Miniprotein binders against a7ua95r516to809. Designs and how they scored, part 39

Target 1, 294 residues: a7ua95r516to809
Amino acid sequence: ASLSLLSISDLVPDLQFIFFWMSNAIEILYFIQQKSPAYMQTIELMDDKAGSKESLLSATISANEEAMTILEEVIMYTFQQCVYYITKTLYVVLPGLLDCNPFGTEPSSEQCRRAAGVCVCAVCVMPEAVRRVVSVFQTTSDLLQQYQVHSEIQSQMFAYLFFFTNVSLFNQLIDKGPARGWFQRSRVLQIQASVKILLDWAKGAGHNHLAQKFFAKFCSTVTILASPPQQLSQMSWKALCAEHPSLKPVQLHRILTQYQLMAELGPLPIWQPSSEDEAYIYRTVDLLESFENH
Below, E stands for the ipSAE of ESMFold2; O stands for the ipSAE of OpenDDE; V2 stands for 0.75 times the mean of E and O plus 0.25 times the DockQ between their complexes.

## First folded at step 4 (miniprotein)

Design Pk (at its last look DockQ between E and O 0.77; V2 from the best seeds 0.00; counts 0 for: pae E 3.2 > 1.5)
Fold by ESMFold2-Fast, scan of step 4:
Structure Pk (fold): chain B 294 residues (1-294), chain A 85 residues (1-85)
Amino acid sequence: as target 1 above (294 residues)
Amino acid sequence: DTYEVVIWIRGPEEAIRKLAEEAIRIAEEMGAKVEEVVIEEKDGEFTVYIIITGLTKEQAEELARRIEELAKKYGLEVRVLIREI
């Protein structure tokens, strides 16, 4: 209950401080990496009969190595702290994405067209639960831009955030889905709409490639679950495995079993695992994803 | 490229049936395929999802526009989601 009061906006002052230090450390590291080779060459060109050039070169190499090590540690620590606080906030807001309905979300007056005194809209709008998730990503993007963090670090940050979101949503759906009714046909269509809104934000923010890579497992799951019965029943196990390589055999089998139950496709097994995969469909230890695995 | 259109309708059963029948007819006349119709009933209120494929972006937008006009005619809540597949 108290965790429901956590907001990304509450962490902004602390995050600003951490991003400030991270950005500065990155800039200093880049400066040393760019200038060090030229300085070393200058030393090598010095006229040194007494051997002082060799001593100066050795001392300079040691000093640069120590400075770079310290900066790398600062960058790593500040990056890990940012990720920790941002993902902790994401963890609180992500479950709401699986329980909201974009189709039933009331659009603002501005988004509605009036007809016969009734506001009529033919557009899905972002539910508050999705908006909370997007706000975390947008605030992160704003802070990275405010402190001019290099694009490579920005990409690594969003890669991890998308990885975390993917694992969190997938595990929630697989673990709690049956009890929460999330595999019901209407609920899956609602989840697919919410995912589209989230992915549209990522595309608009310039992270389409990262989103496609790191949301692959959850997106495959939602795609299968949202597939019409006539389409899915015509696909073989081999074809499904080929189209959804991010899913492990046990995960695919669990998803298809839930689909069969919710779509009321009858008691006969429609999808038969290959001989190679048959042993793996019962590996319960491989069902849920780890936050530490890549 | 081909687009998917999901039409969501909420309201009384009789009004939804009429809107859904007309929406399906319009989609089929445009050469689209109706993949699935999902019906949900809660406390006497009906919600229907119609999944349509086989349309270009321009055709999908035209379908959405026509569905919005039907919503006005029948006094129903309607939402349309268009996505590239």
Scores: ipSAE 0.618, ipTM 0.885, lowest interface PAE 1.6, mean pLDDT 83
Fold by ESMFold2, look of step 5:
Order: C-alpha cells, then sequence, then structure tokens
Structure Pk (fold): chain B 294 residues (1-294), chain A 85 residues (1-85)
C-alpha cells in the first residue's frame, strides 16, 4: 500500500519547515538592505592613511552583493517548493468543484472544532468539494500568518494559487465538460454556486482583488454558460469579447458552441466572429491554458 | 427585474413537493416567473431545483429568506443562489 501526501494536513509539517526558512531568509535580506548603506557611510568617514578604506569598501560591497544574491535564491527556491506542494494538493481536490452537489454532507462539529475562534461555521455547511479547496487556501493563509511572511510574498503566493486554480478548473471544464455533462444548465448553476462560496472566502481573507483578477477566465466561462438564452442571444460577438476580455477567441467560440448544444439553438448570425478574430477561432493549440505564468 | 433565484432542495419527495409548491406561490405573489422545475433522483435521494426570474434585488433576497425559513420548517436541506442576469 502506498502512502499519499495529497492532503494539505499531511503536508503541514513539511510546509512549516519551508515557510520557516523562507521567512528567515526574507528577514535577513531586509536587514542587509537596511543596514548596508549606513555601514558604507561609516567606512567612507574613516581615515584612509594606509589605503585600506578603499579595499574594505570594495570587499564590503562584494560581500553584500553575494549575500543578497544567495538569500534571493533561497527565497525563490523555498517559494517554489511551497507552491509545488500546495498546488499538488489543489490539483487533487479542484476537479470535485465541477462535479459536486450543492449540499453539505460533513459533520460540522469536527470542522468547527479545528477552527477555534472561527466557529461561524461557514466552512462546516459547504459542499464537501468546496470545503476541501477552501481548506487548502485557509491552511496556507494560517501558515503564512504563523510565520509572519512578508505581505508582498503572501500576495504573490495567493496570486499563483488562484492562477493555478483558474487554469485547472478552466482546462477541466473545457476538455472534459462534454463527456461529463458539465455544460448542462443545472450543473453550470451548481458550479457557479460553488465558485461563489470560494470567492466569498477570498474576499473575507483579504484577497478579493487577486481572486477577481486570476479567476476571471473561469468565471467568465461560467457566467456565459449560465446566461438565459433570451439575454445571451441578443449579445453580439463583439459585445461578448468586450464583456469577457479574459477569453481568447477560440475559447469564446468553444463556449458558445457548447451553449448552443445545451440550449438546442442553431447557429446565430450575431455570434459570428469579427473578421479580426476569424483566423483564431480554430486554433486548438490555444484552447487550453498553460500552468506556466509567462 | 434583472434577478434570478435558483433553489436546490433535498429530502423526501413529499416534503420537497410541498416546499416547491410554496416557493412557486411566493414567486407568483411577487409577479415573478417560474422558468424551470426539475425533479431528480440519485442514489435514493430526491433533489428538486427551481429557477425563478423577473425579480428585483429586494424581491430575490426576500424570496431567498422565505424559502430558507420554509426549509427549516419542513426539515429539508436547501441552497439558494441569487444571480444578477
Amino acid sequence: as target 1 above (294 residues)
Amino acid sequence: DTYEVVIWIRGPEEAIRKLAEEAIRIAEEMGAKVEEVVIEEKDGEFTVYIIITGLTKEQAEELARRIEELAKKYGLEVRVLIREI
């Protein structure tokens, strides 16, 4: 039997170790940045009778540059390790958002006892699939706060986690949605309800702007699919592109095609791509998103 | 009237049907339109979802509150989604 570390709870000890060293490296880097100019000025004020002032200044500059380079590499490496382990966990739990029911099924008392002092129980009433995703985000937030990681690094980490979440959900929906029945209206509405819970968590955690930015493609997709036919049939291709700028032409075209199949609509002239976009709606290489943020 | 309310209800068929009928009556009192009522059975559980349109924001919020109160009265699980159309 193989052991799995796919649960965020199983990864907490390893993440604590990595966050500890990342936070320490950040603090040392800032200490050097804050103190280095003052030390250089002290050297500049020294008596230079033996020529050692110039040599000491040069050596000090070189040592600071090497130390800062090493610390930046440590910070980058530890950051990458954190996101690797966390996204490994997210990858396992995210598909469930597309296939969950709208009701909660877990005993709420066990989940509320874990979140001492946060027994508002919003997490305890969530659908299980949503709860699993929120648990990954909440655990990450708790660890970042526990180790007092600099706020800019915290924002960068959640930016990447939300980016990863968006790409994973969008790709799964586009690629597997027809076979899984995820484009049926009842399913799309359940997905939208689940995503709203996730966005509410992000807002309450102080990450609303990051979530709005990085979930835009998936949210646009769900919004279009959930639109009533009377409303969507009156929107031109140009208007849809303007309302949903995060979607590439091939992606919007695919979404509208799936909508037509679900709503039993024939082709609509108003949805014909602009001449500018016509060349791009069949580029299947551009259909799915990359997990790399270039 | 730019709001839509989506309601999911789970429980015994008889109680679900009664709650759904009351939800429809409340929607009609508000002058709203019931777009869809779908009953599904999966693994021995009954689920109904209802889509109601033609609501103001205030009407959608009141409809949601009244449905959640009725669900408590009937001992049913319910989820309500309010959407701007």
Scores: ipSAE 0.351, ipTM 0.768, lowest interface PAE 3.2, mean pLDDT 82
Fold by OpenDDE base, look of step 5:
Structure Pk (fold): chain B 294 residues (1-294), chain A 85 residues (1-85)
Amino acid sequence: as target 1 above (294 residues)
Amino acid sequence: DTYEVVIWIRGPEEAIRKLAEEAIRIAEEMGAKVEEVVIEEKDGEFTVYIIITGLTKEQAEELARRIEELAKKYGLEVRVLIREI
């Protein structure tokens, strides 16, 4: 089946099943962890009839350890499955953020729960490409809340999804951006506006810190590329490194080189890497981000 | 004067050129700088984007309002972005 047809809505039934089991396993694990000490104390207070107390205590400890191990495996497995399905849907919709048309298709009235009139809500004003990405995150948030998943697991889920999104967008922009015209200032400005909408959503959802942390590389790249040539040409390599610490020297050098070509600025001595960074700008292995570093 | 206005206009060539010329005139009357004007054609439809810099916040908002009103008058699709630089 072509991955291009997979919407987050199509996966909701499967995701609901996985989230149900994940939530239940977490609740049971918490119950065991909280009640185990009380059960052990109750056994310890029982009359020691012929060594039965020690055997019962040992059996109870062993049963609790086994149950907790199984529950941890279920939680880990269900978490991984959720991430797998959600990241597949993100993989399909994320390229639309880079190739976003500012004129977009008219918002389908179906996604705005407000029944009456011209809705001017943030979702209705979003370009279709942005709305699709936000829909994946919103669906994830709604499912996590519906099944009352523990807040720590929710935070871990969004941390990974934001990480994945940043790596995917960053790598696509660096690798394909020059060839697809995504380094053109008008296109970059559209991308920046789209990312701002996503960040505003994350802020509204209570994930502002995670979003700022995990989108730092992509945001830095977009910020540099959106800068006017007159402004950026006055910034030294050292200043740019200081303002954008999330970028590796090889990444910053690549961005500036492509910016220079796009803006027809010619060689700028002020953007020359420091002697300390000069060896690192040739490390092409560090140019793209890895999905394994999470 | 740290604000810029980015304008995208889509429609027939003659109409978008006329609106672009008016937008440039308004910007110049405000003492702003037109940094970039690009016209693209795809499938017989024209898109122009304009970047105007050197505006106050109030000037940027007024420029955006006037362009949106003109676009509505001409039956053109317009998107306006105001940003601080």
Scores: ipSAE 0.433, ipTM 0.796, lowest interface PAE 1.4, mean pLDDT 88
ESMFold2 (binder alone), look of step 5: mean pLDDT 82; pTM 0.783
ESMFold2-Fast, scan of step 10: ipSAE 0.483; ipTM 0.829

Design Pl
Fold by ESMFold2-Fast, scan of step 4:
Structure Pl (fold): chain B 294 residues (1-294), chain A 85 residues (1-85)
Amino acid sequence: as target 1 above (294 residues)
Amino acid sequence: DTYEVVIWIYGPEEAIRKLAEEAIRIAEEMGAKVEEVVIEEKDGEFTVYIIITGLTKEQAEELARRIEELAKKYGLEVRVLIREI
């Protein structure tokens, strides 16, 4: 079976090397930033000829600026390399998250609970596809901890990875969703449950704030698609835009249009904009298109 | 307050179709609306998905209990999600 493409574990030796150098560059940069003011103050206290003291200060400032520039370039390069390899691996495993079923039968019978005599099972199983995505994030977290990478850089790394994941999932859902059946409400509920497993991992890892910020667009999208048709039909266009600020008006319009088509309502739409709302939609679409052709 | 019932049925194709037909009949008998019925095949396994709306909380819980009893009768695995809409 050629199911094994590129595994995150196959990249660990290369990633370890890159994280090692990134961590070292960050530490050196921090050292220079913290020690430079004390050294400059020492020079200022020197009791010598005015020109000699000024020349030494000028030379020290130039040397420190050059060193900091080189270290910043090394940090940026190593950061970008890590992001490149990690996101390349994510890209391969992410589509599986949209195709898996957390409500599957095998372990869920043990994890289900009863309420008022009814079996309620929201997140009973971590599907293999979700586990593969979590493994990429967990390995990244482990490497950042192993090489004691500064917390600021750790936050930037996960911010980027969450941003990439959000954009990738959103684009896949919007572009391929209708043809793949991903807009069916039963399927959307499975996707929502899978995403919740991923977000719960992020919360446990200390990245809840970043996950909430960078997954907002995809979360808004699945929230809309999981909404009952009658609930959506009662909202104005302005209210929908205000409730989902992470979505561009053109993106929201596309989602609602596909939702109506998937519901097979034909000439009677689930959502009917008022004349006022219709004018706002067209104005917004035209404005965005004019900027793109700029 | 209206509630939505989402049902997943797992098992042999013939048995899941029969349970799905009976679940739809019960829901319609209760005055509910059947929004979606989908049958999917993945890796030789069959799953039926049913979305039902227009029920009170009590009706949704009754529907879930009846479906669970039918699932036991047919030897099928069923998952039910009840949510307020």
Scores: ipSAE 0.015, ipTM 0.499, lowest interface PAE 7.3, mean pLDDT 75

Design Pm (at its last look DockQ between E and O 0.54; V2 from the best seeds 0.00; counts 0 for: pae O 3.7 > 1.5)
Fold by OpenDDE base, look of step 5:
Structure Pm (fold): chain B 294 residues (1-294), chain A 85 residues (1-85)
Amino acid sequence: as target 1 above (294 residues)
Amino acid sequence: DTYEVVIWIKGPEEAIRKLAEEAIRIAEEMGAKVEEVIIEEKDGEFTVYIIITGLTKEQAEELARRIEELAKKYGLEVRVLIREI
């Protein structure tokens, strides 16, 4: 099937299988870790007949270590597979978020699966493009809860998914934004509104801290682009660096250069990089974010 | 006073101008600041974005309500975004 036709709903059966094994492996690992000391103590209390105790203890330790190693491998593998499938789905739906007009008239036609009848929940009133992205995260959350996956693993999953989303949206905005008109004032406001809806969902889902942390770069970019020319033109390079520490010098410089072109502003000396940053603004390799840095 | 209101208005020039002027007046009466007004024209239809800052949460909600009521009165399409800055 073309990746363009792949919905998160189509992946649910496969994801359910993977989440089942991941959850079970975590539970078994936790059980071994908790019970191993008690088993060792039981062996230590046995009558030491003919060196059998030391051999049994050694064999038990080795068996537990091997079992824990295998379980850790299963957990890691299943986690990676979940991330792989979910990020593929995100890859398909994320571009629609940048083109979304949240001020449009069309209500979401999809009913909330949690409600009988006409649902007016935050998800049901979302623009379709935003709702598709939220649906991926919500489905992931629902599966993690359904299989009672440990809270730490849930947090790691969402951290990675938000990281991936931020990298994807940031790179698309920086690379394609000028050509797509996403740097236009009205378009920036639409993007900002769409991102707010996503962040509000993340807050409601209990992931506010993770969302704020991992979306910082994309949010900073949108905030700068959404700033009125009269306000932004009064901010120095140093002030902008301090206010937006998530942006590398090369990234900030690119954003400001494109903003200047879009707003038809002449060269602004106040936006000139510091002597310390001047060498870094030419590091084009650092312009786009890498998916490998997580 | 950490709330921003973004108003989106679409319609004919005369009607949107009147609503925009009233929205600005209401905001100013509340002691709020109009940061930006963006006007786009396409094929005789106008789209206006108004960005208002310096509002409390309660003021932002009241402003939104009043604008939606006015838009309904004028038969205009409006969307209002409230956010904390």
Scores: ipSAE 0.030, ipTM 0.498, lowest interface PAE 3.7, mean pLDDT 86
Fold by ESMFold2-Fast, scan of step 4:
Structure Pm (fold): chain B 294 residues (1-294), chain A 85 residues (1-85)
Amino acid sequence: as target 1 above (294 residues)
Amino acid sequence: DTYEVVIWIKGPEEAIRKLAEEAIRIAEEMGAKVEEVIIEEKDGEFTVYIIITGLTKEQAEELARRIEELAKKYGLEVRVLIREI
């Protein structure tokens, strides 16, 4: 049994109820938006002798606007509740991505042939820590499909979840990485492998463009840290800024400092900040990302 | 399109050295570039990462297949990660 799978199961009944209400509110809102013009036209065609068309139209417009406002509030509230429960679960499982090793993970018998009791398989497999994260995203996808939530709202949901994941992973790597040894050369390759598995899931689920957009900062960080020394040493500060525009000067400076230390490139700074960026590399307040949208 | 191949090997020093040397030779014969070799030791066990670039997808998959055969020959655990760059 998987503790991660059991945790997702506990979440599902509450999420099903919230998704049910969100889906219903969306459908009612759509109905009002589509049918209201036809009904108002019917009133417009009524005989003035039968009563005040203006009074009936005014009342109908007012009632429809009030109903739409309430439905929009219900949709917003249920969306926020879903995000709350899902991100709360993600926050618990995400740190595992930075500690797991896909290279050392035992593959299933279907992926690996055993020779003298030893697995001889040239394939990295999904570690349990990555599977826990993927399970949260997959469950979210399944619920959105089950309740037939409009594709635009589905995209907004995954945009936020990927944004949250990116900020969480980036902040943990930058803040706790030095103490945890996560900037060690081999550990960065392990993190890169785990990220690839996660991004491959997103591509398979039809969310490749959202993943590329919202994981940009963390992906840039891992890409730089995983770069071979001869490749990275040929790049100037300006070239790195151009290639990784999502990184702030203080963030890029921290990443390069850790890289220089872990790759044992010597005590002298190889990557000199441009004169324009010199003041910004010490802005500690900008080092970690906010969970609030830009 | 060019692909990056990361070869991970774990085991005792002598067996790992032989497998790593043959893996590098095969990659070089395919026209690939060996970018970096990372070696770690813990409690007498060695772990080696070999980063290779300059291969097409089909060449990267062929390299992985040949590395699997070597792993079977030496009785070692080997993993390969293939990534488009």
Scores: ipSAE 0.600, ipTM 0.874, lowest interface PAE 1.7, mean pLDDT 83
Fold by ESMFold2, look of step 5:
Structure Pm (fold): chain B 294 residues (1-294), chain A 85 residues (1-85)
Amino acid sequence: as target 1 above (294 residues)
Amino acid sequence: DTYEVVIWIKGPEEAIRKLAEEAIRIAEEMGAKVEEVIIEEKDGEFTVYIIITGLTKEQAEELARRIEELAKKYGLEVRVLIREI
């Protein structure tokens, strides 16, 4: 299908339509919630004692409840549609983060390199794979701002996008990492650098708290994998669990197994699971994360 | 605060060995710890990663500056990533 070739920019017209209606529905819902009590008070001040006043109150309450129900359905539907389109785009571009080399020999300005004052080099110009992911997040942020979507809804949107990104990257790394060579020492450093660029974007966009919360499993994985061997081998299983509570025992065990293999630390396991965790390190059902885990 | 520096170096074997040895000496003179050295070879060209910790911000920036100067001396491509840990 042609969807696998879509960029976020190809979906902007559909997203604009959806964000427009979501934002309008939220504004109308806010109006009903904030202004309706004043109208009800006005009805109560009417001098009629008969059922016409009571009938008007009953009709107004019923109309408000019906309108709120419809608006809530529109908001939920439009939110789900936004998430659907955006995450389909993310799913296509996220695996590239695991293959790119932000340190690489990509063409860069010779003038910048030759200047002595350029020695504190932020990782080079954003690699295309990272740029594609950032573009999805930035386009989403721009649309949310363009349509003045309520800040709480914006936060919920990015919470889910970071959750989706976390699950997608973690599952790809765990599932395909051995075959793709992603656990090689140099590749882990490249992945760490790419993730840093993405986290810098999230911080600059005001989403640092959300990224810390919802990206934790993948970030913990990369942190462990990027740790120098002498440093990591001196940490106990219990200490690693305490520092990385987002990782389940089976996940931590798999990560450490791959680490030990690729760092060539010998065949005898260095990290011994605690007795309570030993029951869980082979639970393959818990290895990969669900996209619906909420 | 403590900082980590990752030095990425690419070039021919002899030049890369000289630069890497000097980079390690500079880091140790600053009192920093060299945590890991990763060496890769591809088509006779070498890539080296050097991971250094135990630096202040000022030391990390000074190390990066000196490494860039050494890269010019040896005609090597260098990237330096600095992060707070």
Scores: ipSAE 0.523, ipTM 0.854, lowest interface PAE 2.0, mean pLDDT 83
ESMFold2 (binder alone), look of step 5: mean pLDDT 82; pTM 0.773

Design Pn (at its last look DockQ between E and O 0.62; V2 from the best seeds 0.00; counts 0 for: pae E 6.4 > 1.5)
Fold by OpenDDE base, look of step 5:
Structure Pn (fold): chain B 294 residues (1-294), chain A 85 residues (1-85)
Amino acid sequence: as target 1 above (294 residues)
Amino acid sequence: DTYEVVIWIKGPEEAIRKLAEEAIRIAEEMGAKVEEVYIEEKDGEFTVYIIITGLTKEQAEELARRIEELAKKYGLEVRVLIREI
């Protein structure tokens, strides 16, 4: 199937199967961990009449260790499969946040379609491109809740998905943004509005801290690019570094250089990197984010 | 004067240009600055992007209201964003 046709809805049956096994494996693992000491104590309290107590204890320990190892492997595997499928759907829909049309036909959400009237909820007024991204995250959240997946695993899942989203959006904006006109201030403001909707969703879903942490780099980039030329031209390199600590010197330098070109400001001495940062601005290998640095 | 209004208008070229001109006129009458006017064409449909700066909160809200009313009158699609800078 063309990657362009892959929706999160198409993957729900497969994801349900994976989440079911992941949740069950976690529950069994916790059960073993909690009950193992009581079982060992019960064996220890048995009458040693047959010399079989030590052998039974050893066999029980070994069986529990083996079971726990297998369960950990199942949990890890199922987690990786969930991430793999969900990130594939994100890969398809994320470019729409950068190339969003504010005039997209907004079908009411299925939840809002049940209301007898015109729904004015945040989801119903959400641009289609943003709705598609939010739908991936919402579906993920709903599945995790439906299968009662442990809260720590849910947090790890969203941490990775937000990380992936930030890296993907940041790299696309830096690499393709100038050529696609995404550095035009009006376009950046649209991107900023779209990202705010996503962040508001994350806040409503209880993932505000994770979203703020993992989207910091992309948000910093968008904030700089959304700044009026008159305001940004008054900010020194040092001030910008301090305000946007998530950006590497090479990244900040690239953003400012492209901003300067777009805004036709000419060279600004105030944006000149410090002597300490001067060597780092030429490290083009550090310009784009890696998906491995999580 | 720390507010800006960002306007997106979509529709036929003549209609969007007319509304853009009216929006600019209203902004100028308010003593505001037009920072950006950008026009894109796609498949025979035009979109104009306008950024107006140097507004009070009240001026920004009034400008937004007037533009939305004009867009409705002309049968144009409009989106307006009000931001504090």
Scores: ipSAE 0.467, ipTM 0.811, lowest interface PAE 1.4, mean pLDDT 88
Fold by ESMFold2-Fast, scan of step 4:
Structure Pn (fold): chain B 294 residues (1-294), chain A 85 residues (1-85)
Amino acid sequence: as target 1 above (294 residues)
Amino acid sequence: DTYEVVIWIKGPEEAIRKLAEEAIRIAEEMGAKVEEVYIEEKDGEFTVYIIITGLTKEQAEELARRIEELAKKYGLEVRVLIREI
């Protein structure tokens, strides 16, 4: 199948091949690290024709260093290729997460709910848009497990995928959110629920720590936007900065300004930046996150 | 303002569905509007999420107690959490 941007399932055969080579390179590297000391010791214990022993030791050291360098390059290259194709797929499916309604069920289920729970879905769960994102993460997890990729490399893979997802969603929300109506309370609650499904998946997959770390910025943004106006208006700029350390001053200021406009809190600014932070809120270059800063 | 009722439960699917239906009735009886309901299943354990509006925090906590009492009536072991969203 061609390498499509539309479906992770279309990439599985190619990803299986890349994961196969990555896993094999890791295993060979581990084998060399495990067996090299024993082999070197064997050479050192050999009866001395002085030139032969010295030549063998030198050649073995050189060959092992070259082999390890090549294997490390193969591992890095295959890792980068997997990340490239997986994030390319994520980029296509992620915007749907901001436009879906995770509270939505079939119309019949909604009618039953409005009739005091006459009929409740046993397994309603995920909007198709959220399911597509989860499918990318689950397929990645399955491939890493199938090829027995070391847990540290699995953690690095998901760290990058969560980082990418966070940046993509944050930038979409900040850049396009006002025009798309995503800053409206009902829409923000839908976004919050969709993100919770992703975070719950990550927790179940054993990546809760990574998800908490790498989704912090987007989660802070959604938390602020979902807050009741009376609660936010009671917090000072310093308190908001302390509560949301993942947000840069320019980002926090933009979010609060949009919140103020959408909540119709009046013409006067409630949240005044400190004099130190004021210099940074005008650095528009820092508004959107970069995929390369982390 | 808006609360999410999270119910962790083990038992037969039919009993869980009936418990969710009754929980919705109790919430509406207390004056809540039930916005959405969804159910997750993992390894035979169910989690029911009910999103409601129109209750105070005190009323939401009372709802949790009533749901636990109802679950005991059906012979089900549950844990209920109310969170503000």
Scores: ipSAE 0.000, ipTM 0.123, lowest interface PAE 18.3, mean pLDDT 74
Fold by ESMFold2, look of step 5:
Structure Pn (fold): chain B 294 residues (1-294), chain A 85 residues (1-85)
Amino acid sequence: as target 1 above (294 residues)
Amino acid sequence: DTYEVVIWIKGPEEAIRKLAEEAIRIAEEMGAKVEEVYIEEKDGEFTVYIIITGLTKEQAEELARRIEELAKKYGLEVRVLIREI
């Protein structure tokens, strides 16, 4: 119940506080890394033949290492707190992408123009479910920009957020899809269109590489499910594995099974797993993804 | 080489059926194939889903334009997706 009330806007004050301290810790760490060699050089240039130079150098190295260790821990902790709050919000809004209504409630022409390559509808809107997810990503991006967080930390944060998004969507589709009718062709095409909007946001935000890497499993799943039966039925198991390397054998097998049910196809010999893969198609431990594989 | 047009239409049952019938007529006029048509009811609201295949890029864009014009005429919510297959 408490998760149904969570919005990213309610968390912004706490996130601002955490981003502020994370950014400060990063700046101090950078300063130590940049100034430490210069300070060591001034010590080495000191005219002190009594050995005081070596003692000061040793103490400075030790203090720098201790400070960097503490700062790295602060950065790690604040990063984890940011991720915790943001993913808590994502967890609430992501299921809506799978139940996504193609009709929106508040238009966004920019997102519509980039969604599926062509937007010619009378109402050019971003679906509400997609807008809620984009809002979380955009708020995160705005906060990272506001506090000028180091680009490597920004990339790491979005890598995890995309990873979390992929795992959440994939697991829910596999787990709930049969009961919710999400394998129906019309629903899959709606899901594909919604995901395209999200990928377009990621590309426009400068995260295309991360999105391509971390959404691969869910995108492969949707691509297979969206394929016309005439086209997919001509692709062998080996060909499907080669085109979709992100999918484990048990996952591909499950996806094809659901596809067969919805397309009213009987078992197809061409989809029989290779001898090597047949040992793995029933490994249910490998069916769902872990949130700890990042 | 060929294109697929996916159409979702939301509105009153009678109006969406009329638009769907006209969309099918336009698709057949272009020599396209209507692959799927179905209607979904949720909370008293109706949505019609149509998949049309066998189109060139120009035909798919023309079909989408004509569907949008019809949607405006009937006051209906429509989303059109063009896919290369």
Scores: ipSAE 0.058, ipTM 0.588, lowest interface PAE 6.4, mean pLDDT 80
OpenDDE base, second read of step 4: ipSAE 0.443; ipTM 0.799
ESMFold2 (binder alone), look of step 5: mean pLDDT 82; pTM 0.775

